# VHH binders against o75319: the designs that were tried, part 98

Target 1, 181 residues: o75319
Amino acid sequence: GNHIPERWKDYLPVGQRMPGTRFIAFKVPLQKSFEKKLAPEECFSPLDLFNKIREQNEELGLIIDLTYTQRYYKPEDLPETVPYLKIFTVGHQVPDDETIFKFKHAVNGFLKENKDNDKLIGVHCTHGLNRTGYLICRYLIDVEGVRPDDAIELFNRCRGHCLERQNYIEDLQNGPIRKNW
Short names: E, the ipSAE of ESMFold2; O, the ipSAE of OpenDDE; V2, 0.75 times the mean of E and O plus 0.25 times the DockQ between their complexes.

## First folded at step 7 (VHH)

Design j37 (framework vhh_6fv0_2; at its last look DockQ between E and O 0.46; V2 from the best seeds 0.00; counts 0 for: pae E 4.1 > 2)
Fold by ESMFold2, look of step 8:
Structure j37 (fold): chain B 181 residues (1-181), chain A 121 residues (1-121)
Amino acid sequence: as target 1 above (181 residues)
Amino acid sequence: QVQLQESGGGLVQPGGSLRLSCAASGFTFSSYEMYWVRQAPEKGLEWVSSISSSGSTIYYKDSVKGRFTVSRDNAKNTLYLQMNSLKPEDAAQYYCATEYGLPDEYSMDVRGQGTQVTVSS
């Protein structure tokens, strides 16, 4: 199915680059087949994503897709020069350690390979909020030593929407530091 | 009413095989992606595999790739998981899931009772 995800229209398409990091978060872009159900001003395609990033004077160097469905867009709809990684992340629960590790491994690999440029890591789930915010914040806390409340505030401000799921917020604030492998 | 019924679990020795089935009803099965997820005791749900509505695009969790094969028969409204070379860490309750009726991105709907896979030495 190509139905519009619930509440998807209510979220800003793309956030702002998170200062001091290489992250930018956005909601899932929708391939053209979804546009029959959208007003023109509501459309947010893979092409629209790259145009909006360019309008911010930024460039994507990696897209991490956290959804567990394949229906929203195809990797072939993205420029070949931008690597794409799908990390199937179960919603509604705090991501398991294997998922967290895979996310950290991808981010660390990107930073090493892109130390000579300013390209961004784009991260999205369906709404670009709860799973996206959790994993970005988990990285900042565990790998970069950012205080949990500072990571959450930074994400919320730059995304333009606040993390909503209490179990994610609780785990970030009070859960164990996840040691990297 | 969406209904998913898992079957085919059981007890197997390490290295053995099982084939799980998921009978679906209450929605147009052939129009939706299907998933296998599993849950070990005292752990959260773990994604295992995804298959597109046509069956043409398939993904696996890295630890099961090469050992597990997902397939579907859209004429019979049935999803399958062939599990070969089973390991003790594969022991779990297995559930199928569907993209149909997921209005909340942060909700994973396991709709059936699941089927238990036990791997013992």
Scores: ipSAE 0.294, ipTM 0.625, lowest interface PAE 4.1, mean pLDDT 87
Fold by OpenDDE, look of step 8:
Structure j37 (fold): chain B 181 residues (1-181), chain A 121 residues (1-121)
Amino acid sequence: as target 1 above (181 residues)
Amino acid sequence: QVQLQESGGGLVQPGGSLRLSCAASGFTFSSYEMYWVRQAPEKGLEWVSSISSSGSTIYYKDSVKGRFTVSRDNAKNTLYLQMNSLKPEDAAQYYCATEYGLPDEYSMDVRGQGTQVTVSS
């Protein structure tokens, strides 16, 4: 099915690079079949994603897809030079430890392999906000030692939208640190 | 009306096997990706497996890889989950689910009532 996700149109397609990090968040790009249901200015395809990143004078080195569906776009829609990682993440609840670990591991692996460049880690869920924001902030807090409020503020500012779900915010602010290995 | 109905759950000993089924109706089953999710006591809903509409693309949660097998019969509008070598941590309410698009509306998640899987010696 090519039905548009609820509220998908309400969010900015692509955020800004988070200063001091290699992260950039965006909403899920939609493959061509979805364009029939969108105004031209609302369209956001995988190609559009890369164009917008380029407009920011950035380059994607990795895409982490947190959606739990395959219907939005295919890895084949991406350049072969950009690795694609799927981490199936259920929405509306704090990701489990396995999900958190998998995310951290992927990020750390990328950073280890990409020390010689400044390519970005693109992260998205459906809206590129709550799940995306939580995992990015969780990484910054647990791995980089960033204060929870600072991480959240940084993400919100760069994404152009604020984390909406209190359970995510509360877990980031007051929840336990998760294992990094 | 879109309907999903899970069955096949039960009580098994560790190391045992179960085969879950999900009967789908009210939509073109063969056109939709399907997935299994589960919810254990005092835990949140977690993703278990996904299978594309044609069955050509399959994913598993890491902890169930090698033990669980998802499949589908589009002619019968049925989704399956073969669960082998069951562990206590597999105990949960299991749901089949899909993202279903309503006419003139946004897509939404649909799941059945679930089937209970209990693993105990």
Scores: ipSAE 0.336, ipTM 0.705, lowest interface PAE 1.8, mean pLDDT 93
Fold by ESMFold2-Fast, scan of step 7:
Structure j37 (fold): chain B 181 residues (1-181), chain A 121 residues (1-121)
Amino acid sequence: as target 1 above (181 residues)
Amino acid sequence: QVQLQESGGGLVQPGGSLRLSCAASGFTFSSYEMYWVRQAPEKGLEWVSSISSSGSTIYYKDSVKGRFTVSRDNAKNTLYLQMNSLKPEDAAQYYCATEYGLPDEYSMDVRGQGTQVTVSS
């Protein structure tokens, strides 16, 4: 269906690149069929996403889609030059270890293959906030050794919205580091 | 409204097989993506599999690939999950769902009773 996700309009479409990283977070783009339910200034299509990234003088090299649905947009709506990875997650609970490891492997693989450029990893869930912020921060903490509070502050500042779910924040601050060895 | 009735769970030994069914009513089943999700005791809800409305696009959780097969019969409004080579870590309450019944960031988590899968010897 063409129902706009609950509270989707409340969030900034795309954040800023997180300095010192290759991450940029955004809310889910909505294909053209949703535009009849949106004012012109509310539209955020896949094309709008790429235009906004370009306006920041940045370029996407990978999109990681954390939603469980295929209804918002299709991979075919994206430029063929930009790889798309779907990691199915449900909201409300902290992503499981398999999901965390899959995210880490995708990021590490991208960074290895993109050493000679400055292309970004775009990450989104429905609102580009809780699942998105959790997985980005989890990567920074576990792989890059960033202090939890620093990772959360960096994400919040660059996304333009603060992580909202206390269980996600609690896991980042006090939960175990996820190691698969 | 949307009604989903899961069945087919039970107790099996490691390496065993079960076929889960989900009978759907109250909506145009053939027009919607369907999902299998599971929840083990004291753990969060985990996505297991997705199938497009036509059945042509299918995805699986990495740990179940090659062992589980999702399918649908749109004429019968029924979703299936064939589970082979079951492992202790597959033990969980299994639920079928549409996108409306799964928790998104602000959506309601509205599920049926599910069907229990127990794996022990």
Scores: ipSAE 0.655, ipTM 0.836, lowest interface PAE 1.7, mean pLDDT 91
ESMFold2 (binder alone), look of step 8: mean pLDDT 79; pTM 0.788

Design j38 (framework vhh_6fv0_2)
Fold by ESMFold2-Fast, scan of step 7:
Structure j38 (fold): chain B 181 residues (1-181), chain A 121 residues (1-121)
Amino acid sequence: as target 1 above (181 residues)
Amino acid sequence: QVQLQESGGGLVQPGGSLRLSCAASGFTFSSYEMYWVRQAPEKGLEWVSTISSSGSTIFYKDSVKGRFTVSRDNAKNTLYLQMNSLKPEDAAQYYCATEYGLPDEYSMDVRGQGTQVTVSS
């Protein structure tokens, strides 16, 4: 269906770039079929996403979509110049090691291929908060050596909303570093 | 009320095959994207496969690609998962789901009992 995700309207569409990184987080864009259920000021289409990123004087070089569904928007709704990667995840659960490895590999590959520019990696789940924040923070902790509390605080500040799932926060703070996957 | 009933699990040796079925009722099955998910002992829920309402678009978890095949019969309101070349790491409780049964932050996790797949010699 084209029902609006629960609490989707409660969150800011796009956060700010996380300083010292190439990450920017946002909630899932919704294709035009959802606009009948939204006021004009509530609309956040793929086009709206790119307009808001440009308003911040930033440019997307990759989108990583962490949702498990294709109903929200199609890759064809994105500019052909921006690569799109789908990593299927379910909510509530800390992402598995295969998912964490896939995310890290995509980020590392992007950074190697984009060392001569300042393009951003855009990451979203449904609300751009829990799964999105977990994977970004996990990358910063495991790969960049950032302290867990610092990574979480940076994400929360830049997203404009705090990570809500205690199991995600607990894993980031006290869980093992995933170097072998 | 959405109701999903899984069947077809069992014990197989490594390299064996199983065909799982999911009988759906209480909603217009042909209008919904369907999913297979699994949960191994002491692990979280893992996404396995997604199939569009028409059956024309299908995605698989990387580790099962080439070994598992999802399909659906909209006339019979039934979803299938053909599992070939089963590995010990595929052992889990398997569930079929709609978006109503998959956790998406604030959505309720409403699933049936699932069907158990055990892989051992």
Scores: ipSAE 0.651, ipTM 0.831, lowest interface PAE 1.8, mean pLDDT 90

Design j39 (framework vhh_6fv0_2)
Fold by ESMFold2-Fast, scan of step 7:
Structure j39 (fold): chain B 181 residues (1-181), chain A 121 residues (1-121)
Amino acid sequence: as target 1 above (181 residues)
Amino acid sequence: QVQLQESGGGLVQPGGSLRLSCAASGFTFSSYEMYWVRQAPEKGLEWVSTISSSGSTIYYKDSVKGRFTVSRDNAKNTLYLQMNSLKPEDAAQYYCAKEYGLPDEYSMDVRGQGTQVTVSS
């Protein structure tokens, strides 16, 4: 289907780069077929995403799509030069260890291959908030040793919206470190 | 209106096989992407597989690749999951879901009762 995700219009399209990291978070871009249900100022296509990131003087080197559906846009709607990785996750639930491991290894692989540039890892779910914020913060805590409250604050400030799901926040603050090597 | 009825679960030995079915009614089945998800005791909901409306594009959770096969019969409004080489870690309640039927953030979770898979000696 062609339904606009509930509350999608309530969220800022693209956040700011998270200082000290290669991460930038955004809400899901919607392909052209959705535009007839949106006012011009509400449109956020894959093209709009890249224009907004360019306006921040940043460049995407990887997109990680955390949605469980293929209906919002196709990989073909993205520039051929930007790798796309789909990691299927459902909302409301803390991602399982296999998903966390997959995310960490994708990030580590990107960073290893992009040591000589400053390209960003773009991460999104439907709203670019809960699943997105959880996995980015989980990476910062488990791999980079950032304190949980500091990781959450950094994400919230740069995304322009606070993580909303208490189970995600509780897991980040009090859950075990996932060591996947 | 929308109804999804899972069946085919049961008790199986490690290394065994089961075939799950999901009978759909109340919507145009052939127009929707379909999913298999599972929930083990005391764990969260896990995505297992996705199949496009035509059946041509399929994705699997990494830990089930090569062991599970999803398929659909649009003429019969039925979704299938063939599970081979079952492991104890695959034991869970299995659910089918349609597009818009899985939790997204603010969308309702519209799943049926599911079918129980137990793997033990």
Scores: ipSAE 0.541, ipTM 0.788, lowest interface PAE 2.5, mean pLDDT 90

Design j4 (framework vhh_6fv0_2; at its last look DockQ between E and O 0.55; V2 from the best seeds 0.00; counts 0 for: pae E 4.2 > 2)
Fold by ESMFold2, look of step 8:
Structure j4 (fold): chain B 181 residues (1-181), chain A 121 residues (1-121)
Amino acid sequence: as target 1 above (181 residues)
Amino acid sequence: QVQLQESGGGLVQPGGSLRLSCAASGFTFSSYEMYWVRQAPEKGLEWVSTISSSGSTIYYKDSVKGRFTVSRDNAKNTLYLQMNSLKPEDAAQYYCATESGLPDEYSMDVRGQGTQVTVSS
């Protein structure tokens, strides 16, 4: 399947750069085969993603795809100049420590290799909200020392939607700091 | 109603093998991607593998690559997981799952009851 993900239409396609960070979050872009099920104004393709990033005067330097499927688009649909990393992340539950460590490692590696530019890390799951918001906030809390409530507020404001899953919010606010990596 | 039934679990020694099966009904199996996931005691769900509707595209979690083989028989509506060289860390309840056409934050709500894999000396 080419079924449109439930509630996908309800979310803004792309957020804003999170100030003081290199992150921008978005919902999953959908390849051309999905467009038969979308009105023209509802379409959000990989090309549309890059156009919207350019409209913000930003540039993507890495895309981290948190889904566990390739049915939404293929990495080949992205410009060859933008690295793509898939971190399979099970939804509906707090990501496990291995997933969190992979995300932190990828972000730290990107920041080191891109210290001389201002390119962004684009992060998405299906809706660009719950898994995406959790991992971005977990990074800011554990690695950058940001207070949980400040990280959540920053993500919510810049994404344009609030984190929805209470178990994610509870883990960010009250869960252990994951100091590895 | 989508129904998934896993089978083939059991107790094996380290280095042993098991073949899991997932019988599917209530949807057009050949049109959907299928997944294997697992859950160890006191842990969350862990993705294991993905297989495309045709079987032509397959992904594995790094720790199982080379040891596990996913396959499907679309004529029999059955998904398989061949598990070789089993390690203690592979012990878990194994579930098959499918894309439901719902958001992927709910896509793991459509899975069977699971089958237990135990690896011990």
Scores: ipSAE 0.278, ipTM 0.624, lowest interface PAE 4.2, mean pLDDT 87
Fold by OpenDDE, look of step 8:
Structure j4 (fold): chain B 181 residues (1-181), chain A 121 residues (1-121)
Amino acid sequence: as target 1 above (181 residues)
Amino acid sequence: QVQLQESGGGLVQPGGSLRLSCAASGFTFSSYEMYWVRQAPEKGLEWVSTISSSGSTIYYKDSVKGRFTVSRDNAKNTLYLQMNSLKPEDAAQYYCATESGLPDEYSMDVRGQGTQVTVSS
């Protein structure tokens, strides 16, 4: 019942903190039951996620999961001290306004509650690239006033992979600003 | 070849009910989580519901909780969505779908042609 997502192995497990932000993107970690289908060096579990974050001298303060399922890992696999939020986000399509708002609201709430620390907001979808990148960039553009091209470049550089979908890129570059309230 | 075929859509009045079906083939249906998505006019795709491979874990969009019920019959390779107390806001093209992991060229999200749900007085 545990199927490795297509192309999942092709993406770096964890990106780098985006300078000037609290964001870090990563691909979906897979619980132990998936390991039998992976080479040891391909394994990326929730535990591995936290280890890799620590190796970067960072700490996760929130995980935003944009996938549709909890089959990959369970919130119980995460430390109790790290909140977990799921925002069901459809792939391939530009997220709707409700999804965008939910994401912004979650990020703003976290930042409000975590002014006294430097903990990161970890965001992932399946590959931690297109959906993840869009929403992070959308936030930077709409809330932080970052130029679209700068946001995209920053995300791509830090994730180690470039946004692939033209509809996402086009919407970020030329689409309307979404309301923040 | 992975195939999904939705059916059961139609025109209903507000407060009415519909039961959607999704016939799956070309993969081991019982091994995969399934979900419903919908696309209303001038809107993008939105998630509606998810059901685990065994049916033991279920999620709903907040706006459909208490009104919609997802289920599956693995013996029949069929996914269902019982929609009660339908509202105009529920009008959309409904798709059944599954995520990546399928041995198919459409390895991201696979969905059928959809079935139209119209809610009008």
Scores: ipSAE 0.391, ipTM 0.727, lowest interface PAE 1.3, mean pLDDT 92
Fold by ESMFold2-Fast, scan of step 7:
Structure j4 (fold): chain B 181 residues (1-181), chain A 121 residues (1-121)
Amino acid sequence: as target 1 above (181 residues)
Amino acid sequence: QVQLQESGGGLVQPGGSLRLSCAASGFTFSSYEMYWVRQAPEKGLEWVSTISSSGSTIYYKDSVKGRFTVSRDNAKNTLYLQMNSLKPEDAAQYYCATESGLPDEYSMDVRGQGTQVTVSS
């Protein structure tokens, strides 16, 4: 299918950089074939993503795509200079440990290779909220030692929308730290 | 109406093999990307594999790479998952799905009933 994801229009396209980190969250960009179903002010293509990031005086150095499908846009729609990583996840479920460790390794690798710049790690799922917020917060808690409530508040404020799934929030607050590094 | 019917599950010892099948009807199977997902007892749904409409582009969960092979027969509207070197951690209910059949926050279609894979000695 080529339908617009349910409630996709309800969310801000791009959040702000999370201060003290290299993370920025956004909803999934939609390639030009979706634009016939959108008003001009609703469009958010890969090009629109990079324009909005630039308008914040930021630069993307990596995109991590947490969706399970390639129907929304193709990696070829992104600038050749920006690495793209696909980590397949389904919604509703707290990501499994394998997914969490894959995300952590990708972030750690990016940070190690980008010590001499201030480029951002862009993370998105379909809405850039639940799976995206969970993995970013899980990284901050487990790797950076941020307190769970502080990580969640920082994400919510910078994304402009609050994490909605109680199972994700509960796991972040009370779940085990995933240590396998 | 999209209908998916999984079969081929069973009980095997660690290191064993099973071949799962998914019979699809009610849609133009050859035009859609297909997925295998699984859910173990007391765990969440996990993505396992994706295969493009033509069968030329395939992705696997890291822990099953080299052991599982997904394929499709568009003339028969059938999706397959060949599972080799099975581990206890692979024990789960296995489902095939279209993209609309997978949870994506607010939208999802129906999954089939699945087929049970048990791995024990």
Scores: ipSAE 0.680, ipTM 0.842, lowest interface PAE 1.6, mean pLDDT 91
ESMFold2 (binder alone), look of step 8: mean pLDDT 79; pTM 0.792

Design j40 (framework vhh_6fv0_2)
Fold by ESMFold2-Fast, scan of step 7:
Structure j40 (fold): chain B 181 residues (1-181), chain A 121 residues (1-121)
Amino acid sequence: as target 1 above (181 residues)
Amino acid sequence: QVQLQESGGGLVQPGGSLRLSCAASGFTFSSYEMYWVRQAPEKGLEWVSTISSSGSTIYYKDSVKGRFTVSRDNAKNTLYLQMNSLKPEDAAQYYCAREYGLPDEYSMDVRGQGTQVTVSS
């Protein structure tokens, strides 16, 4: 279908790069067919995403799409130079270990292949908030050794919106560290 | 009235097979991307598979690749999940869902009651 996701207009399109990391979070871009339901200032297409990243003097090297649907935009709407990875993640649920490990593997692979540049890993779900914030914070906690509250504060500040789902926050603060063995 | 009705679950031993069906009514089934999701006891809902409206684009959860096959029959308004080489970790209540029917953007009204898969061992 062609309906705008619930509450999508309530969120800033793109956050700021998270200092000390290669992450930037944003809400899902919507392909051209959605624009008939949006005012010009509300539009956020794949092209708009790349324009907003350039306006921050940043460059995307990878997009990780955490939505469970293909309806919002097509990978073909992205520049061919930017790799696209789809990790199907259901909202409202804390991502399972398989999803967490897949995310960590993709991030680690990107960082190893991009040691000679400063390109960013763009991560989004529908709102660029709960699933996105959870997986980024989980990576920072488990791989980088960041304290949970510091990771959450950094994400919230840079995204411009606070993680909303208590089960996600609880898991980050008190849940087990997920290690790949 | 949009309705989804799952069937085909049951008890199977490890390595066994089951074929799940989802009968859809109340909407133009052939126009919608469809999903299989599952929920194990005391665990959250997890995505299993996606199939495009035409059936040409299919995705699977990594842990089920090579073992599960999703398909659809648009003339019969039915979605299928063939499950082979079942493992204890696959034991769950299985649900089909329409796009707009999954958490984060859905009404629970478009998800059926599910069908229980038990793998004994």
Scores: ipSAE 0.140, ipTM 0.547, lowest interface PAE 5.0, mean pLDDT 87

Design j41 (framework vhh_6fv0_2)
Fold by ESMFold2-Fast, scan of step 7:
Structure j41 (fold): chain B 181 residues (1-181), chain A 121 residues (1-121)
Amino acid sequence: as target 1 above (181 residues)
Amino acid sequence: QVQLQESGGGLVQPGGSLRLSCAASGFTFSSYEMYWVRQAPEKGLEWVSTISSSGSTIYYKDSVKGRFTVSRDNAKNTLYLQMNSLKPEDAAQYYCATEYGTPDEYSMDVRGQGTQVTVSS
């Protein structure tokens, strides 16, 4: 399929850095082949992503791609200096414990290796909202001890859009803390 | 209209093997990325594997790496999942999926009834 993801145009391309963290969330960048279906002001390529991050006086040190498809852009479309990690997640479903563990491990590894800089962890799914917000909030709750409602509010404010899926919100507020041995 | 028909499931002992098939029709199979997903009774739908349209780029869920092999035969419009060293936690209804019916991956298009995989001693 070569179509623009449904509702993708409805979301801000890039949120703001989440204060007190190294996270920044955005919607999926779309490679050049999608631009034929977009007005110039709607385009959001991998290049556009890095330009928008730079406009905020920020720098990406890692991209975590939560989509289950390869069709939107290729890792080769990103600067070679920025590590890319693919964690396959299905939309609508709360990510399983294995996925949550993988996300936490990647974040912890990045933070350990980047203690002496201020580079950001960029996280995206298709819209940069539900799967993205869930995993970021899950990390803040489980690893950093943030209260669920505070984590959700911080993400919503910085992303510029509120988490939409009730099952994700319910799991964050009332679900178990996912322990990683 | 997209149609996906899974087969090959069954009952197997831990450590056993099964080969799942997915017969696709109603779209240009060779032009679309395909997926295997599964759902156990008390769990949500879980992604298992992704294979590119050509078959050259493949990804697996961490817990199945080294045990499962996805492949496709574009001439026969068929997707396969070879499952070796099956574990009790692999027991689930297995579905093949595509996004042909919906352009948004949020709406993963699971059209078949799936094929049941039971792993028991």
Scores: ipSAE 0.347, ipTM 0.694, lowest interface PAE 3.5, mean pLDDT 88

Design j42 (framework vhh_6fv0_2)
Fold by ESMFold2-Fast, scan of step 7:
Structure j42 (fold): chain B 181 residues (1-181), chain A 121 residues (1-121)
Amino acid sequence: as target 1 above (181 residues)
Amino acid sequence: QVQLQESGGGLVQPGGSLRLSCAASGFTFSSYEMYWVRQAPEKGLEWVSTISSSGSDIYYKDKVKGRFTVSRDNAKNTLYLQMNSLKPEDAAQYYCATEYGLPDEYSFDVRGQGTQVTVSS
């Protein structure tokens, strides 16, 4: 299929860098084949993503794609200079321990290899909100020791939209720290 | 209406094998990416595998790599999951899905009833 994801148009394409971190969140870019279903002002291709990041005077060094599908865009639609990591996740459910560990490992590896630059880790799911916000906040809480409410507020403000799924919010606020993985 | 009917589940001993099938109707099967997802008792949905519309691009959850094989027969509108070397942790209700059947893409649940896989002695 060539369906535009439900409610995709309701969300800001790309947020702002989360101050004090290397994270920036955005909704899934849609490859050229989707543009027939979109008005020019609604288009958000992989090229549009990089243009909007550059407009903010930022540079992507890694994209982490949290969707379970390859239909929205292909890694080859991205600049060859930017690494791409796919972590398959299903929506609505709090990501499992294996997924949380993979995300943390990828972020830690990027930061170790990019100590001498200021490149960003771009994270997206379909809407760049629930799975994206959960994993970024989980990293900040577990690895960087940020208070849960502060992590959530920072994400919401920079993304321009609030985390919507109560089970995700509840796990961040009251769930166990996964720091031993 | 999209309809998906899973079959092939059952009780198997650890190390055993099962072949799951998913019969699809109500949409142009050959044009859609397909997925296998599973849900163990008291757990959330877990993604297991993705297969592209042509069958050329295939992806697996790390814990099932080398043990599970997804395939499709576009002429028969059927998706398969061959499960070898089954472990107790694989016990779950298994569902096939399109983007219509996965909650994050759409606000409604169009999954079938699934097929149950039990692994125990």
Scores: ipSAE 0.520, ipTM 0.763, lowest interface PAE 2.4, mean pLDDT 89

